# Ledger of designs, part 9: VH-VL binders against FAD synthase (ribL)

Target 1, 153 residues: FAD synthase (ribL), of Halorubrum lacusprofundi (b9lsn4)
Amino acid sequence: MTRVVAQGTFDLLHPGHVHYLEDAATYGDELHAIVARRTNVTHKPAPILCAEQRRDMVAALTAVDEAHLGHPEDVFVPIQRLDPDVIVLGFDQHHDEADIAAALAERGIDCRVERASGRDPRYEDELLSSGDIVDRILKQRGSDCDGAREGQR

## First folded at step 18 (VH-VL)

Design j3 (from z5 with heavy chain W100Y)
Fold by ESMFold2, fold request of step 19:
Structure j3 (fold): chain C 153 residues (1-153), chain A 121 residues (1-121), chain B 113 residues (1-113)
Amino acid sequence: as target 1 above (153 residues)
Amino acid sequence: EVQLVQSGAEVKKPGESLKISCKGSGYSFTTYWIGWVRQMPGKGLEWMGFIFPADSDTRYSPSFQGQVTISADKSISTAYLQWSSLKASDTAMYYCAKPYKFGDRYPFDYWGQGTLVTVSS
Amino acid sequence: DIVMTQSPDSLAVSLGERATINCKSSQSILYSSKNKNYLAWYQQKPGQPPKLLIYWASTRESGVPDRFSGSGSGTDFTLTISSLQAEDVAVYYCQQYYRLPHTFGQGTKVEIK
């Protein structure tokens, strides 16, 4: 059995997340998804939802065989525990495949690093990022600092 | 040198609680699963479950789920097997063991000496 | 659960003769992409913990004498002791570590005839 790991924040789920996990699942027999802890999300706004809720939502996706919480101090702990055969990076993730492979090899983890394909928009007005969803919510349901409600939709 | 040292033999009555221990040394305790294996008198080996001490992820054989608790204390490199209410059928030798590499798809290369648990009136 | 079935339950063999122990798994434990059978053999002498002899079906653990060999693939596996010694009197167990739970065979007792 080929074990695949995918990892991400998976805050407000969107079709980009589903595509990523479905594509990752094609690399093996068993897909494990690691949900990042809030403290490990850097260079981006903190996730809206708690890690346990994000993990439970990811676990419910058909492509995912098991979902795991990331470790609060060392992101490699669940990867060592799982000892995967393949790690699949998200399409837009900045990391270099070779650098990740080297870091894993230094830790004794013998696995291949791959990158998922991107997802083109399929529907009119489809949102494919958590940031876009947050922006839409604020525009349609948010209040501004002057106390007046701004409605749109 | 890798060692797994278990707590001493126990003689208990039905209904009593018990917690036995397995102390690992000579390796990175937190990055390897550590498992428990039961051997009833005159019987074979039964895989009970194991724990990954770094994050406490714990897996049980269906036969033992809800019957025992496996835990670990990383600060003292020790794993535990625990019963809240012993039965006479819990009389057995209990071994702890570790796989030769991290990850859950490796055989056990080091075993503790065993802890004999006797449950009788 | 993957069931591991050993045969025979016990075996009496003359010193210097061949002992053969079989182990069958209820489903394949071959990881074909890595060409590895997730099968181990253990030896257990009275009053002692088990000792790893063979892993990946055919790889001898360090310090295990050459008279011990493992073979087989998929669902059918064999442990062979080519020339039984007095010190080889023990119970032998197979174990799969392909899927949780990592089940053991029921054991085969090897005695001197």
Scores: ipSAE 0.581, ipTM 0.847, lowest interface PAE 1.9, mean pLDDT 91
Fold by ESMFold2 at other seeds, fold request of step 19:
Structure j3 (fold): chain C 153 residues (1-153), chain A 121 residues (1-121), chain B 113 residues (1-113)
Amino acid sequence: as target 1 above (153 residues)
Amino acid sequence: EVQLVQSGAEVKKPGESLKISCKGSGYSFTTYWIGWVRQMPGKGLEWMGFIFPADSDTRYSPSFQGQVTISADKSISTAYLQWSSLKASDTAMYYCAKPYKFGDRYPFDYWGQGTLVTVSS
Amino acid sequence: DIVMTQSPDSLAVSLGERATINCKSSQSILYSSKNKNYLAWYQQKPGQPPKLLIYWASTRESGVPDRFSGSGSGTDFTLTISSLQAEDVAVYYCQQYYRLPHTFGQGTKVEIK
């Protein structure tokens, strides 16, 4: 049984997340997803949703066999606990495969590192990032500067 | 020198609570699962579950889910097995054990000496 | 759950003779990508905790005498004691650690005939 790990923030879920997890699942027999804690999300805006809610949403996806919370102090704790055979990085994730492989090796984790394929938009006006969703919400549901409600589309 | 030292034998009555302990030394306690195994009188070994002390992730055999609580106190390198209300059928020898590597797909290379629990009226 | 079934439940063997214990899993416990069988054998003497004897189906734990050997793959496994000694009187258990819950065989009691 090949155990695969994927990791991400998984804030407001979008088709890019689903594609990543579906692609990661093809690398093995069971997919474990690790949901990052707010305190460990340093490379982008803090997530809107709490980690438990994000984990529960990810766990509901068909591709995911189990979802886990990240560790608040050491992001490698759940990876060490799971001792996976493959870790699959997201297409645009900022980590270098070699750097991740080195960190895994120094912790005694015998694990391949792969990177998922990307997903292009397939529908008109499809949003593929949590940031784009937030921006759309603010544009369509936020107050304008003069206080009038300007758009309901 | 890896050691798992368990608390002493217990004689209890049905309905009483009990918490038995397993203290690990000679290794990094928080980086290994630590498990509990039951052996009823004259019977074989039954895996009850284990805990990963670094983050308290806890897994139970379906036969023991809801029947016992497995916990750990990292500050004193100790794992626990506890019952809120003992039954006569809980009479058994209980072992703690650790796998030889931190993941959950390894056999147990060190075992505690066992704690005999006797539950009778 | 993966059920582990041992045979026989007990056996009596003359000193110096071969003892053979079989263990069958209800599902394959071979991780084919790494060619590893997730099977361990334990020895338990009266009044003692179990002792790890063999893991990965055929790898002998340090300090275990050469007369103990493990073989098999997939669903069928064997523990062999090539020349039974008096100190080998014990109950022997197989265990799978391929997936949770980890399960043990029911045990095989080995005695001197």
Scores: ipSAE 0.581, ipTM 0.844, lowest interface PAE 1.9, mean pLDDT 91
Fold by ESMFold2 at other seeds, fold request of step 19:
Structure j3 (fold): chain C 153 residues (1-153), chain A 121 residues (1-121), chain B 113 residues (1-113)
Amino acid sequence: as target 1 above (153 residues)
Amino acid sequence: EVQLVQSGAEVKKPGESLKISCKGSGYSFTTYWIGWVRQMPGKGLEWMGFIFPADSDTRYSPSFQGQVTISADKSISTAYLQWSSLKASDTAMYYCAKPYKFGDRYPFDYWGQGTLVTVSS
Amino acid sequence: DIVMTQSPDSLAVSLGERATINCKSSQSILYSSKNKNYLAWYQQKPGQPPKLLIYWASTRESGVPDRFSGSGSGTDFTLTISSLQAEDVAVYYCQQYYRLPHTFGQGTKVEIK
C-alpha cells in the first residue's frame, strides 16, 4: 500500500488542480492531499478561501483519499505524521526536487519525490488558475475601483 | 534513554470520570504517534488509538471511538486517555506505546509500565 | 479491519525444544513493491508490558536472542523459538501495522511442559 502526498494551496478549484491530483494518485494506492494554510503560502497573493473550506473541497475530489490541513508553523509536520512513500510536486511548483529530497532525508523521511505532468487547456475560454478566475469575476461582476456607498433600501 | 512513564493505578466506581497520563522522555515527543492499548484481565491486547502530538491528529479504533478521548499536552510531553463515565467493563490494564519511527505504519518499540484501572461498586 | 488469528491458543513445550506459533491475517499485509510484510511479534511476561521481538515479519529487534525467528509472507506468518528457555515462558502476540486500525492476534501462551 503506496501512500502518496500532494501539496498545494487549492484555493478556487480548477481543472489544473484536478489534473494534478489525478496524476499524483497514479503513483500509488492512497492519495493524501495537504492543503497549505495562509501562512504557508508564498510567492502568491493570499488565498481567497479559508483553509478548512479548501480542505473540504479537495477531500470531495474522487482522486483524493484524505485531505489534511498544513501545519501553521512547520510544513513538515503532516508529512512526518503520514510518512509517505512518494511526494508528487505540481507541474508548476517552484520547488527544487533535490532540495525537497535533501530536507526529507535530513528529517529521516524515506520518500521518493516526483513531479506531475502539466495540463493543457482543452477549451478556448478555460481558466486554469485561481487568479484568472478572480480576475474574470471582477471583470464581469465587479464594481469600479473607487467604492461607492448607497443608502439603505 | 527513551521512557514512557504512566500515572498510577486507579480504583473507581461506575459513572465516575478518569484521566490517566503517559509522559514521554528521551526522544522527540511531538514527532511520533503515541498510542493506547487496552488489556482486559486475562485477555489479549487491543489497539485503542493514537495521537500525533505535533498537530493533535487523533485516530481511534472503531471499537473505542466515542468511548474515550485521547489527547496530548506537548508542552509537558504527556499523552492522556480519558473517560467521561466509567463502566465496570473498563476494568483493565492500559498501556501507552510509541512506534519505532514517525508515521502510522510501524510497530511499537517502547511501552509504558501500564496503568491498572479497576471499576467496581 | 484486518483480523489477526493466532494458533494455538496455548502450547506446552519441553525445555530446549522448538516452539512454533502461527498467525494469519484476514487479508494480505505485504507491501509488494518494497517486499515488506507489516507484521510484528511481541512477548509479554506476567506483570510486564509487551516487548517487541520481530518486525517486518522476520527482522529481529536489537537485543533479542537468535533463537527467536519470524517467517511467512502475505497472510501466513510464524514465530519460532528454536530452543525454548525458562525465560521464554510468556504470551506472544502478532500485530499488523499495515492499515488502521492496527490489530493484534488474540495471543498464544507458551509454557514449559
Scores: ipSAE 0.626, ipTM 0.854, lowest interface PAE 1.8, mean pLDDT 91
Fold by ESMFold2, fold request of step 19:
Structure j3 (fold): chain C 153 residues (1-153), chain A 121 residues (1-121), chain B 113 residues (1-113)
Amino acid sequence: as target 1 above (153 residues)
Amino acid sequence: EVQLVQSGAEVKKPGESLKISCKGSGYSFTTYWIGWVRQMPGKGLEWMGFIFPADSDTRYSPSFQGQVTISADKSISTAYLQWSSLKASDTAMYYCAKPYKFGDRYPFDYWGQGTLVTVSS
Amino acid sequence: DIVMTQSPDSLAVSLGERATINCKSSQSILYSSKNKNYLAWYQQKPGQPPKLLIYWASTRESGVPDRFSGSGSGTDFTLTISSLQAEDVAVYYCQQYYRLPHTFGQGTKVEIK
């Protein structure tokens, strides 16, 4: 069994997340997703949802065989525990494949590094980031006025 | 020199609690799974489960899920096997063991000396 | 769970003769893309913990005499002791480590005839 690891924040789930995980799953027989702890999300805004909720939502996706919480202090701990055959980076993740491969080799992890393909929007009004979803909510529901809020009943 | 040193033999009565230990030395304790294997008197080896001390990820054989607790204290390089309420059927030799590499798909290359647990009225 | 079945349950062999122990798994434990069979053999002498002899079905652990050899692939595996010595009196176990739980065979007792 080829074991694949994908990792990310996976905050408010969107079709970009689903594409990433489905693409990652094609690299092997079982896909393990590592959900980043809040303390390890330094390159973008802190997640809205707690890690346990994000893990449970990711675990429910058909492409994912098991979802794991990341380690708050050493992001390589769950990778050592799993000893995967392949790590698939997200299309827009800022890591260099060569740098990740070198860090894995230094830790004795024999694992190749791949990068998932990107996903283009397919529908009018489709949102492909958690930030865009938050912005849409604030635009439609965030008001300091006494008027009725759009979409309320 | 890799060593796994287990706590001494135990004689207990049904209903009592018990926690036995396995102390690892001579290797990086936190980066290897450490497992427990039961051997009932005159019987074969049974894989019970193991724990990854660095993050406490713990996996059990279905036969032992909910029957025992596997834990570790990485500050003293020690793994534990624990019963809340012993039964006579828990009478067995218990071994701890480590795989030769990190990751969960490797055989055990070092074993503890065993802890004999006897549960009788 | 992957069931590991050994045969025979016990075996009596004269000193210097060949001992053969078979182990069968209920499903393949071959990871074909790496050409690795996730099968180990252990020796347990009376009053002692088990000792690893063979892993990856055929790789001898350091310090194990060359009279011990492992063979087989997929679901059928064999441990061979080419010339049985007195110190080889023990129970031998196979184990798969392909999927959790890492199940053992029931054991094969080898003794001198």
Scores: ipSAE 0.614, ipTM 0.851, lowest interface PAE 1.8, mean pLDDT 91

Design j3 (from z5 with heavy chain W100Y)
Fold by ESMFold2 at other seeds, look of step 18:
Structure j3 (fold): chain C 153 residues (1-153), chain A 121 residues (1-121), chain B 113 residues (1-113)
Amino acid sequence: as target 1 above (153 residues)
Amino acid sequence: EVQLVQSGAEVKKPGESLKISCKGSGYSFTTYWIGWVRQMPGKGLEWMGFIFPADSDTRYSPSFQGQVTISADKSISTAYLQWSSLKASDTAMYYCAKPYKFGDRYPFDYWGQGTLVTVSS
Amino acid sequence: DIVMTQSPDSLAVSLGERATINCKSSQSILYSSKNKNYLAWYQQKPGQPPKLLIYWASTRESGVPDRFSGSGSGTDFTLTISSLQAEDVAVYYCQQYYRLPHTFGQGTKVEIK
């Protein structure tokens, strides 16, 4: 039985997340998703939703057998605990596959690193990133505290 | 070099609480599951559950879920097995054990010496 | 849950003779893509904790004598002691570690005839 790990923030869920997790699931028999803690999201704005809520939403996806919270200080803790056979990176995740593979090997984790395919937009007004969803909300629903609401249509 | 040292034998009455311990040394305690195994007098081995001390992820056998609490204090490399209210049927030898690798799909290569718990009125 | 069933429950074997213990799992514990069977054998001598003998069905743990060997795949497994010695009197347990909960066989007591 091949155990697969996928990892991400999974803030405001969108079709890109679903595609990633479905693609990751094809690499094995069990898909475990690790949901990043707020403190470990350093290359983009902090997530809107708390980690427990994001974990629960990911756990509800058909492709996911179990969802886990990341460790607040050491991202490799849940990976060591699970000892997966395959880690699948998201299509556009910045991580260098070779550097991640080296870090896993250094820790004695015998695991292949793969990368999921991307998802093209299918609908005229489809949003495929949590950031784009947040931007749309701010444009349409921004409050007086960060600008005039009437100017955001 | 690897050792798992358990707390001493206990004689208790039904209804009392109990917490027994297992101290690990000679290895990286936080990066290995620590399991608990029950052996009733004259009977076989029963896997009770285990804990991953680095993040406290805890898994129980369905037979023991809600019957015991498994915990760990990683600062002193110690795992615990705890009952809130002992029964006579809890009379058994209790072993802690560690797998030879950090994942949850490995056999136990080191065992504690056992803690005999006797519960009688 | 994966049930592990050993046979026989008790076995008496003459000193120097072969002892054979069988273990069956209620479902396959073979990881077929890596050809690994998630089966271990333990020895428990009187008054002692269990001791790991064999893992991955056939790999001997360090320090375990050559007379101990494991075989089998899928659901059917065997522990063989090729030439029984006095110190081998013990109860032997198989265990699957393929899925939680991990489960043990009921044990096989090996005695000198």
Scores: ipSAE 0.637, ipTM 0.856, lowest interface PAE 1.7, mean pLDDT 91
Fold by ESMFold2, fold request of step 19:
Structure j3 (fold): chain C 153 residues (1-153), chain A 121 residues (1-121), chain B 113 residues (1-113)
Amino acid sequence: as target 1 above (153 residues)
Amino acid sequence: EVQLVQSGAEVKKPGESLKISCKGSGYSFTTYWIGWVRQMPGKGLEWMGFIFPADSDTRYSPSFQGQVTISADKSISTAYLQWSSLKASDTAMYYCAKPYKFGDRYPFDYWGQGTLVTVSS
Amino acid sequence: DIVMTQSPDSLAVSLGERATINCKSSQSILYSSKNKNYLAWYQQKPGQPPKLLIYWASTRESGVPDRFSGSGSGTDFTLTISSLQAEDVAVYYCQQYYRLPHTFGQGTKVEIK
């Protein structure tokens, strides 16, 4: 049984997340997803949803066998705990595969590093990021947008 | 060098609480699962569960889920097995044990000396 | 849960003779791509904690005499003591560590005839 690890924020779920996790699952028999803590999300806006909710939503996806919370200080803790055979990086994740592999090896973690394929939009007006979804909500349903109607009437 | 040292034998009455301990030394305590195994008098070994001290991730055998609490204090390299209300059927030898490598797919290479718990009315 | 079943429950063997203990899992514990069977054997002498003898089905732990050997794959496994010694009187357990919970067999008591 090949154990695969995927990692991400997984805030508002969208088809890009589903594609990533389905791709990751093809690398083995058992897919474990690690959901990043707010304190570890520094390269983009903080997630809207709490880590436990994000973990529970990811756990419900058919591609995912188990979802885990990341460690607030050491991202390698859940990786050591799981001892995976393969780590699959997201298509857009800005990590060099060789650098990650070296960091794992330095810590005694014997694990391959792979990268998932990207997903192109399939439908008109499809949103493939949590940020895009948030922006759409604010544009269409935001209280300041709904409350300010210049020139109305 | 590697040692797992358990707390001493206990004699208790049904309904009492109990917390027994297992102190690890000679290895990196936080990066290995540490587990508990029950052996009732004259019976075989039963895997109860284990904990990963670095993040407190805890897994239980279905037979023990909700019956005991496994915990750890990584600052003193100690794991615990705890009952809120003992039953006579909890009378057993309890071992702690660690796998030889980090990760949950390895056998136990070191065992504690055991803690005998006797619960009698 | 993966159920581990040992046979026989007890075994009496003359000193110097071969002892054979069988262990069967309810489902395969072979990781076929790495050719690893997630099976261990433990020895428990009277009044002592268990001691690891064999892991990965056939790899002997350091300090274990070469009269102990493990074999088998998938669901069927065997522990063999090629020439039983007096100090081998113990209960022997198999264990799978393929999936949680890491279940043990019920044990096989080995005695001198």
Scores: ipSAE 0.606, ipTM 0.848, lowest interface PAE 1.8, mean pLDDT 91

